# Designs tried in a protein design chat: VH-VL binders against Prolyl 3-hydroxylase 1 (P3H1). Part 2

Target 1, 115 residues: Prolyl 3-hydroxylase 1 (P3H1), of Gallus gallus (Chicken) (q6jhu8r557to671)
Amino acid sequence: SHLVCRTAIDEKQEGRSDNSHEVHVDNCILNAEALVCVKEPPAYTFRDYSAILYLNGDFEGGAFYFTELDAKTQTAEVQPQCGRAVGFSSGSENPHGVKAVTKGQRCAIALWFTL

## First folded at step 1 (VH-VL)

Design C7 (framework fv_ciduvectamig_arm2)
Fold by ESMFold2-Fast, scan of step 1:
Structure C7 (fold): chain C 115 residues (1-115), chain A 122 residues (1-122), chain B 110 residues (1-110)
Amino acid sequence: as target 1 above (115 residues)
Amino acid sequence: QVQLQQSGPRLVRPSQTLSLTCAISGDSVSSNSAAWSWIRQSPSRGLEWLGRTYYRSKWYNDYAVSVKSRITVNPDTSRNQFTLQLNSVTPEDTALYYCARVSGYDFAFDIWGQGTLVTVSS
Amino acid sequence: QSALTQPASVSGSPGQSITISCTGTSSDVGGYNYVSWYQQHPDKAPKVLLYEVSNRPSGVSSRFSGSKSGNTASLTISGLQAEDQADYHCSSYTSSNTLVFGGGTKLTVL
């Protein structure tokens, strides 16, 4: 498991990408322009399933979202909620990112499983 | 594939305005996940970030304190480019000027223009 | 003067490991995990090597690694190769919502 905490981006921090974690795929290296995802180091190619568990809900922003392979076309979004878990396959079907935390601090546990 | 192409005068006289343009291909200047910066390099100061422009529901600009009173970084959505205006230049502004993008790498500049050597001389 | 302190020069031999430090304050390097490293060969624009202290962009060799302790970030190059001879620059986000660079380090591979 992996504990991740991200702190709010206020108006003075808006020069940063608006994502707390940029769009990626958990078990391969995403090339969004070529629409491919290559299983090679340093990616953890052995990951089969991923999950994220929210540990708190007293923050704003920080939504988990999925995209197409272009890393731009959003296909789904999950709002944070204390105790909510999001599970998904770790492969190229589920490019995902985390939007900026706009108030407070978001803490979540990331989990990866192999078959 | 994103490319940044710089253009503008290479010689500027003291007290004039230094003006450079950075043309963007393969991305949009109004992309919500990008920020567009100007950076210069000189032997005496090394790399120096000057400022950036970016779109998040509206346009924002941030500038280094050392140039804040003289600088404007301005987007042009119709031409998909952004510009640097640096007023009241002195010989100390002589430098190699780069435009650069932050996108996906969290404050890291992943794409750079080719650079423009600007000399401020009488 | 540069906002972040780097050694002006480092040297090593092929196959060795070298480390370049980048020291700031609690308002930049020490306050945030937004430290980036750039490699610059003569007459070329800088190329990003590491971002967010230790993350490598696609295509960057695993020989390049990053770490941070307090107000000091470090770039380590293992298995040093002749092509690594270049200038190396660190940068950091600041509490003023600006970006600052170090003075740069010239790496000589002997």
Scores: ipSAE 0.000, ipTM 0.533, lowest interface PAE 20.5, mean pLDDT 82

Design C8 (framework fv_ciduvectamig_arm2)
Fold by ESMFold2-Fast, scan of step 1:
Structure C8 (fold): chain C 115 residues (1-115), chain A 125 residues (1-125), chain B 110 residues (1-110)
Amino acid sequence: as target 1 above (115 residues)
Amino acid sequence: QVQLQQSGPRLVRPSQTLSLTCAISGDSVSSNSAAWSWIRQSPSRGLEWLGRTYYRSKWYNDYAVSVKSRITVNPDTSRNQFTLQLNSVTPEDTALYYCARTPYYDILTGYFDYWGQGTLVTVSS
Amino acid sequence: QSALTQPASVSGSPGQSITISCTGTSSDVGGYNYVSWYQQHPDKAPKVLLYEVSNRPSGVSSRFSGSKSGNTASLTISGLQAEDQADYHCSSYTSSSTLVFGGGTKLTVL
């Protein structure tokens, strides 16, 4: 598990206007140009399922979103809500990123499960 | 703020082991959102990434092919530092050695946001 | 020889724009959006200018911008100033979970 808290100040300080976390896949290394995802370190190749749990909802931006393997074509977006959990398989079917926080502080826990 | 402070011998004889230490303040060597690298710079080869160590449920190491048989990058959680050990050195290993941090959230982003001050290591008899 | 190809030198006058290229393969620059650029003044450690192709750390001037097309990443410096005279290095993540650097480019201003 991994606790991540991001603020609008953090995003501005790090030059992140578009994304607080770039598009990735949880259990492999995504090559968006070749449209492949390779299971190798430093990826956690043993992960089967992933979840994020929002710990608050009083911020703006910070939306979780899914893409195709090209890391550009958005397929879904999840609105943050305190206590909301989003579950998904950790593999190449669910490339995902997090948009920049534009106001306030976003805190979430990332969870990973192995079958 | 994060600071990296390097120490270690600056003169090494051919065939000996080159050993450098990078002490970390402002972050933990076992942070699961960082990786810790050694990079060297020489006039003939420019900047060369040598290897890294990082903690993700367990410790991982990645090494450049050119040094893989001779290199170890080791974390030390009790002292909050990591070391470079390069075995069987030759004059070609003469270089300015840097330690550096890579920040990332779940996977490596591959960039270095903080660097040590550098250590010039000369390999000669 | 370095894994990524950069011109050995580039020059410009104050107020001009210059571009430095960094060419790799589909297994590094072309395959990932993990290209970073570093500025190095004499006798100093490199300092990150850009990461993930085009993102600027806090404190880096907006005169520095980055882009990527195919296997080539580019650093553009607009409104050249004397303090921009330095060496510039590109770096990329690779499909082997390693990192590679370009040969470096010496920028001369005037």
Scores: ipSAE 0.000, ipTM 0.591, lowest interface PAE 11.2, mean pLDDT 84

Design C9 (framework fv_ciduvectamig_arm2)
Fold by ESMFold2-Fast, scan of step 1:
Structure C9 (fold): chain C 115 residues (1-115), chain A 123 residues (1-123), chain B 110 residues (1-110)
Amino acid sequence: as target 1 above (115 residues)
Amino acid sequence: QVQLQQSGPRLVRPSQTLSLTCAISGDSVSSNSAAWSWIRQSPSRGLEWLGRTYYRSKWYNDYAVSVKSRITVNPDTSRNQFTLQLNSVTPEDTALYYCAREVTKYYYGMDVWGQGTLVTVSS
Amino acid sequence: QSALTQPASVSGSPGQSITISCTGTSSDVGAYNYVSWYQQHPDKAPKVLLYEVSNRPSGVSSRFSGSKSGNTASLTISGLQAEDQADYHCSSYTSSSTLVFGGGTKLTVL
C-alpha cells in the first residue's frame, strides 16, 4: 500500500488540468487504440484486486472513474468522501483514472491484493 | 528482522549438481510482496543474477538465459526455505553464491542477503 | 561480460563529489525505472543503496543520489567520506523479466 496526496497547485504545475491520474489498468499495459491490455512488465501482473481509501473530504474534484478499454467512454464515477473505499478487480474490465483536484488537497491510500 | 541463512556443500565435482539451501526467518517464502533470488559473484564475471521463485496465486520462476537450461530455484513452504539446483557444473561455476530477497516495495531491488557460500567446482 | 557498463574504478578526495555511470540498452535501463545500486565492502554481501533509480531505503544517507537519462543511470556520492570506499554495483530489470548487473566500480577515497 502507499499514500498518495495531490493538490490543486500540483495539478496546474504538471499541466494536468483534466486528470490527476491518467486512465490505466492496475495489472496490465493498456493500449487504448488497440482496445487490448497486455499482461507484461513493467505492470504488476500479479495484482488481483485493488482498493483506494480516501483519507479526507476537504477538497474539490479528484473523482475516481472507470472507463471502457478505449480510456474515453466513462462507465462509472465515485465521488470522494472521507473514509470512502472503492474496491475493484485489477484487470482489463476496470480501466480507471482520477480527475483533477481543483481546490485543496486529496489524500488516499492505494492497496493491492493477490489471491 | 528478516534473515537468510545459507547451507550446502562447498565443493562440487565437474558434471555434478550444485545444490544450496536458503532458510528464511522473519518472512514467508510464499509472501506475495517478495521474490527469492540467487546471485553469484566471481572475480571474472562480477555479480550475476541467476533466477528467482515467487508466489502470486501460483508459483513462478524466472531464470537468466545463461543458466536457464541447468537451473532450478524451488520453494519449500513447509520448511520456509528455497533451494538452488545447478546441473552439470564446470569450473566456471566456481563463485560466491548468495540468496536474497527481492521486494515489491523496492521495485526488484534486493533488501536482504544471505551470508554467501563459496562453492568451488574442482576434482 | 556484464550486461550493464560501469567504469572499473573511480576516485575522489574527502568532501568531493563523484559520479558512477551505468549504461544499458532500451530493453533494460532505458525501458524501466527499476534500477538499483548496491554498496559492497570487502568480504561482505552487497547492501542496497538506491532503488527505482533514486529512492533511498531507510538509513541510507542523503549523500547518495541517483538519476537516469536515456539508457544511462548514474549514482552520485556527495561529501565523500573514507567509509564510502567500496565496490558499487548497478542492476536493472529487463523486458525478459530478468535482472542484470553492471561490472562494478571500485571507489577509492584518497
Scores: ipSAE 0.000, ipTM 0.541, lowest interface PAE 19.3, mean pLDDT 82

Design I10 (framework fv_iratumumab)
Fold by ESMFold2-Fast, scan of step 1:
Structure I10 (fold): chain C 115 residues (1-115), chain A 123 residues (1-123), chain B 107 residues (1-107)
Amino acid sequence: as target 1 above (115 residues)
Amino acid sequence: QVQLQQWGAGLLKPSETLSLTCAVYGGSFSGYYWSWIRQPPGKGLEWIGDINHRGSTNYNPSLKSRVTISVDTSKNQFSLKLNSVTAADTAVYYCARDRPYYYGSGSYYFDYWGQGSLVTVSS
Amino acid sequence: DIQMTQSPTSLSASVGDRVTITCRASQGISSWLTWYQQKPEKAPKSLIYAASSLQSGVPSRFSGSGSGTDFTLTISSLQPEDFATYYCQQYNSYPFTFGQGTRLEIK
């Protein structure tokens, strides 16, 4: 497991399309232009299931979101909340990213499971 | 295994543009951020910026008005341009790999470094 | 920007000594700190990441500890090849920032 904390970007970065974590897939390398995801290093190809647990809620931004393989078409978004968990399969069906934290610090635990 | 090789002209006049390129061998280019870091002679390290294979960049605010980092994914290369150089830009410049962006923030730490390029700015 | 401050700025020690270098962040950075070793005319080499995780291939005499704002790098039994400058770096927030460095000289 991994504890991850991201701090708000400064005012000069406001309005950019920057994410605190770029859209990716947890067990393969996503090529969004080709709409494929290839199981090779540095991806952890053995991961089967992923979970994110939010440890705090006193920040702004930092939403977890899912996309289609194009890494552009958003399919779902989860607002951070202390104690909220998001679970999903680690494969190409769940490309996901994290939007920029605009105020404060976001802390979450990331967990991965092998079946 | 993974090796970063960098090149570019080392002697510049004030007002010119610094240009350096870094090529990645022996490992995956995709799924990582790639950084430029500099070190003036006898001084500490300063992070310049990073880029991923899709061309998404982050820049140190102290340099952002003068810096551009670009990527050529077909060649597994990324390049630094710093315009309007002055003597204060004299430094050894390093390219380096950030760890994968699978969890949390996009950049982590620098696990592979290029050999470094000394850039001297003098009239 | 997060300021990283190292202490001491320089240190002399004998082979076999236990050496501790400290690093303080101006705000909380969780465990997002890396320690680097830099020898003259060489690129830095990462030793410890995530405050306490030893890099592959780095001798076990190196260890890191701390979280939040206070961090330490320890060398349990100093060897001649450990003569170098050591840097801490935070990667919690952009821009990434480094400490000013600690120069370790063997007596």
Scores: ipSAE 0.011, ipTM 0.590, lowest interface PAE 9.8, mean pLDDT 82

Design I5 (framework fv_iratumumab)
Fold by ESMFold2-Fast, scan of step 1:
Structure I5 (fold): chain C 115 residues (1-115), chain A 120 residues (1-120), chain B 107 residues (1-107)
Amino acid sequence: as target 1 above (115 residues)
Amino acid sequence: QVQLQQWGAGLLKPSETLSLTCAVYGGSFSDYYWSWIRQPPGKGLEWIGDINHRGSTNYNPSLKSRVTISVDTSKNQFSLKLNSVTAADTAVYYCARLSYDFWSGYLDYWGQGSLVTVSS
Amino acid sequence: DIQMTQSPTSLSASVGDRVTITCRASQGISSWLTWYQQKPEKAPKSLIYAASSLQSGVPSRFSGSGSGTDFTLTISSLQPEDFATYYCQQANSFPLTFGQGTRLEIK
């Protein structure tokens, strides 16, 4: 298992709307301008399914979200909640990112499966 | 939980082939790329290449003509061969797991390192 | 290849100090940056991945920030066990590349 913790933007950077992580795809390299996702290194092309489990809920912001291949058009958003799990295919159908954590620390575990 | 153990030849003469093996204990083998990194004495780190359980390889272009990485999925082992060695290949060689989570790619578990010295 | 440049190359500090190490990429790497700590005769240990995510088991005095081309590693209150060499590494583009390292020494 893989523990991922994101911390609120520090005081020097307050007011920035930067995402905690940029939009990407788990098993290919996303080219948002060309609307393609290329299965090549350093992406783990053999991954078929992804899952994320939230370990806490005592933070603000940090929403997980999905986009179209343009990495800009949001298609869905998942609000963090302790014990909530999100499963999705690792391919180009699920580009995703994480919005900024604005208060506290967000921790989750990530899992990948090869089918 | 995850532990990497490595072994192989420590002393080589110029023109010989370097051979190292890394065994992975605990955790999943099939969900990662398995990497080789080297560090000449007193210098920084250089990524050599990696391999997954299906045998797909990636090599640093600077070493591609001399390097081969192979995998034995039945034993959870992967190996490095570097041919035509010279004194410039003297380094500590590490095996490591390249972990890709939903936000990043990073080397999270490392073998103990193997010092390879090339001298006449 | 993406070149990673660290600054400073060496730094002397005292226990209790706030220490900042910087890393610059020759082109944009988003948040695909990892920080490592290496002690003499040991393998490197990952500290921070995805530019700002603390690796499990790493003390909270370590933090990372930045995106794009400019990144920083901060140790809020230096402890004796923190004297080591620190490396940044990018995974945005093939091949993986490391900075030249920053040696943190006792003042």
Scores: ipSAE 0.006, ipTM 0.589, lowest interface PAE 10.2, mean pLDDT 81

Design I6 (framework fv_iratumumab)
Fold by ESMFold2-Fast, scan of step 1:
Structure I6 (fold): chain C 115 residues (1-115), chain A 122 residues (1-122), chain B 107 residues (1-107)
Amino acid sequence: as target 1 above (115 residues)
Amino acid sequence: QVQLQQWGAGLLKPSETLSLTCAVYGGSFSGYYWSWIRQPPGKGLEWIGDIDHSGSTNYNPSLKSRVTISVDTSKNQFSLKLNSVTAADTAVYYCARVKGYSYGYYYGMDVWGQGSLVTVSS
Amino acid sequence: DIQMTQSPTSLSASVGDRVTITCRASQGISSWLTWYQQKPEKAPKSLIYAASSLQSGVPSRFSGSGSGTDFTLTISSLQPEDFATYYCQQYNSYPLTFGQGTRLEIK
């Protein structure tokens, strides 16, 4: 498990306005231009399932979202809510990112499983 | 460009409170975690705790009952207080910057202070 | 707490050698690992973060690899200034923990 907290100040400090976390895949190296995701080091290739649990909901922005392999075409978005959990396979079918936090602080626990 | 400077007590007696301050120069204080790490002579590194600009803290459970970390954002400083010191607290104490606490996108202690030797003896 | 164990605890090598230091976590930490170099009486210097990302200004002869529980730091051609103690550190969970250190000594 991994506790992740970000604030609007963190986003501004890093010059981030669009995304808190860029689109990626949890168990392979995503090449969005080539539309491939390669399972090789240093990627966490042994991950089979991923989950994220929101610890609060009193912030703005910070939405979790899924895309196609192009890292551009959004397929789904999860509205932040305290106690909400999002589970998904760690593979190339679920590229995902996190939009920038625009107000307050977003805290979540990230979990990865090997089956 | 970013530099950490630390200062504080060098020689303490058992039962006293250790107090150290770290000042941040050449960069922003907000957007980072600010950590304290110690190293007893001839031994390895032990993480004490960290704090962000808002005053939110994380402490090593082994020290939690005795440690307080605080920030003064107007001075770009953060400080360590460790109560009820014993000879086991003799160590070089370091302050350090942690860049981001993220979903694995970036983390690590990339800028360190010069270290402060604290000796606890009679 | 996650325990970090380094191997070997000490290593003797000659200038020009390829040196590998390993670090093992007691549970999975993904790639949330940083490597540090410490010279006598100086603060640690971060070399590598996220298991394999080289810090700015660190010579390219240093490289890191691994994920999960097993990690390695490699120095491809040892230089005189590389004799130091090396530490791994996990940031997967609090409390942050360091390995016991590997002392790299001249042969």
Scores: ipSAE 0.005, ipTM 0.545, lowest interface PAE 10.7, mean pLDDT 82

Design I8 (framework fv_iratumumab)
Fold by ESMFold2-Fast, scan of step 1:
Structure I8 (fold): chain C 115 residues (1-115), chain A 119 residues (1-119), chain B 107 residues (1-107)
Amino acid sequence: as target 1 above (115 residues)
Amino acid sequence: QVQLQQWGAGLLKPSETLSLTCAVYGGSFSGYYWSWIRQPPGKGLEWIGYIYYSGSTNYNPSLKSRVTISVDTSKNQFSLKLNSVTAADTAVYYCARTYYDILTGFDYWGQGSLVTVSS
Amino acid sequence: DIQMTQSPTSLSASVGDRVTITCRASQGISSWLTWYQQKPEKAPKSLIYAASSLQSGVPSRFSGSGSGTDFTLTISSLQPEDFATYYCQQYNSYPLTFGQGTRLEIK
């Protein structure tokens, strides 16, 4: 587990900067164009379950979201809230990312589990 | 084995645009962040920015008004453009990769390109 | 920005010596720190990631420790090829930032 903080990006950098996490899968290497996720190093293929815990709520943006394997079609979104935890399986069924923080700083702890 | 090869500008005049390209051989382009890092003569390292293979970018705030990083996934290449250069932009420029999940280190680097900005 | 400060800025040592280099972050970075080695006119090489994990292919005489704000790189028995400049880098927050470097020179 690791504490990670992300800061707001300048609006004049639309499409040119993003201090949040890009869409990925936690236990394989996602190829969104091919619609496949390959379990190979350097991915941590042994991860079965993932969780994040939000440590603050005094920021704007930074929503957690899930997509299809194309990394474009959003399937769900979770709003950040201090003390909120989001749990999900680490595999190709849960490609996910974090939207840009638009004001302030987002801090969270990431955890991974092996079953 | 993975190899990053870079090419582009060597000598520039103040106000010109710096343009460098990095090509990736022997390894996967997808699933990685692709960064530019520079080192002025006799000084330390400064991160310029990255592009994720899908096109999303993140730039060092000190350079963001002048920098653009772009990707050509069909060629396994990514490029740096830095506008309005001055003598302070004289440096060796490196391209490098980071695996997205860990983001713990730049595990492969290009050979470096010396860019000199002088009148 | 998170400031990374290395100590010492330069150090002279002999082959076989145990060498220790430190890095301090201006705020907590958990274990999100990488150590690099750079030889003259070469690109940097990653040695240690996540503060203590040895990069593939790096000799076991290199080790890293620390968490939060204080980090250490140790070379247990210095070899001739280890004379270089060493850099730490944090990955906790953007922009990514490097220490100023520690030059390791032959005595």
Scores: ipSAE 0.012, ipTM 0.659, lowest interface PAE 8.3, mean pLDDT 82

Design I9 (framework fv_iratumumab)
Fold by ESMFold2-Fast, scan of step 1:
Structure I9 (fold): chain C 115 residues (1-115), chain A 119 residues (1-119), chain B 107 residues (1-107)
Amino acid sequence: as target 1 above (115 residues)
Amino acid sequence: QVQLQQWGAGLLKPSETLSLTCAVYGGSFSGYYWSWIRQPPGKGLEWIGDIYHSGSTNYNPSLKSRVTISVDTSKNQFSLKLNSVTAADTAVYYCARGHKSYYYGMDVWGQGSLVTVSS
Amino acid sequence: DIQMTQSPTSLSASVGDRVTITCRASQGIRSWLTWYQQKPEKAPKSLIYAASSLQSGVPSRFSGSGSGTDFTLTISSLQPEDFATYYCQQYNSYPLTFGQGTRLEIK
């Protein structure tokens, strides 16, 4: 497990807001140009299932989102809610990222499981 | 395991172009950022730039007007060109593998190439 | 650019000592920091990534801690092979930047 807290200030880069986490896949290296995901280091290749648990809801932005393997075509978005959990397979079917936090602080626990 | 082997320039005169190549063996070229870093004799490390296998580049603003990094995905190689060199460009140059999204800095490094710029 | 400042710039220690090296970022970098070890005439070796995650094959006497702006590398019981120069490096934003280095020398 991995406790992560992000603030609006932490998301600024030269005065501009970016995604708090870029699109990736949890157990392989995503090659968005080739539309493939390769299981090799430094990826944690043993991950089979992923979950994220929101610990608070008093912030704006920070939405969890899924894409196609191209890392640009959004397929789903999960709105943050205190106590909400999102579970998904760690493999190439679930490329995902986290949008910038625009107000406040977002705290979540990331969990990974091996089958 | 992954290995990086580099080769290229040694001795240059001011105003010439530095050219170095790095080849990747034993692992996938795709899905990583491939970086160039330099180290002047007796000094610290300076990041020059990186390239993704797609050809997308990021350059250190201090060097951006003089730097070009390119890839040859068919050979699993990437290259550095630094134009208009001066004595300040004298350094050991390293190629390295990085992956920003997986919380890694540079985990695999080439052996280094000493480049000396003198009149 | 994010400036990385290491302290001390050099220190002398004996085998068996607990050694602490610090790194400070001029602005928040979350946990996006890697520690490297460099021996004379050799390329740097990655020791710790994401501020606290031990690189595979690195002895457990090395540990990292910190987040935001203040980071620490600790060697719990110094061994002869640990005398080297240590660098921190942030990867929160481009350009990637390194600390100036800390030289660890025999007392």
Scores: ipSAE 0.000, ipTM 0.561, lowest interface PAE 14.0, mean pLDDT 82

Design K10 (framework fv_cosibelimab)
Fold by ESMFold2-Fast, scan of step 1:
Structure K10 (fold): chain C 115 residues (1-115), chain A 119 residues (1-119), chain B 112 residues (1-112)
Amino acid sequence: as target 1 above (115 residues)
Amino acid sequence: EVQLVQSGAEVKKPGSSVKVSCKASGGTFSSYAISWVRQAPGQGLEWMGVIIPIFGTANYAQKFQGRVTITADESTSTAYMELSSLRSEDTAVYYCATRGYSSSWFDYWGQGTLVTVSS
Amino acid sequence: NFMLTQPHSVSESPGKTVTISCTRSSGSIASNYVQWYQQRPGSAPTTVIYEDNQRPSGVPDRFSGSIDSSSNSASLTISGLKTEDEADYYCQSYDSSNHNWVFGGGTKLTVL
């Protein structure tokens, strides 16, 4: 697991207005143009399930979202809330990203595990 | 800095069950997967299964499916492995071990619990 | 549903270099990371190499790991052998098809 804290200041300093984490798949290399996800290094192909756990809710933005394999067509969005966890399979069925934090600080734990 | 402390050695009769505990301290219990690995005297390491405490989800090696149950109690930071229908070949040292979800290695190991199955 | 095969034993003199192999029976050895654990009598295993070639803090750089796709194997190499290196060594990888962690059979390293 990884503790990830992002602030609106971090986003601004890195020139990120749309996403704090670009769309990706957790256990393969996503090629959005070809609509494929290839299991090869450096991807952790052994990951079976992923989750995020929000540690606070006093910020704006930072929403977790899912897309189709094109990394553009949004299929779902999870609004952050202190103590909220969202879990999903790590494979090509769940490309996902994180929207930019627009106010405050977002802290979450990212988890990837094998069944 | 995770420490894993396991329950003490047990002597069991064939046909009974044993429940071994593994108490974690020094880290965030929900941030680790906890595996159980056994080792018969003079033999190699054998993976039995894993629990993901944050989801309460467990998965087992096919050899042990139907006989092993792995559970976790987040409030006490303790994982349990229960093995039923004990046979003499279940005599082994049983280890719990943690793995961080973003890594592939078993980074912390308990001291092991010797379970002896004899009449 | 693959096996990891290691030699049962290996021996070498102090100061020399030894290599222990770990061969995957089906599927590519490179498909999943390989770890190496050291176990001394009466002790729990400890990690000497993780994710093919990484060393945990505190493990001497005499220990190294590598992957050879042509032989479908991983190798643990220990240079400058010391008597305290005597132990059983186990490789480990993940079977993503069956969601199982797989250990090799173990190799007993004797120094002298």
Scores: ipSAE 0.000, ipTM 0.568, lowest interface PAE 12.9, mean pLDDT 83

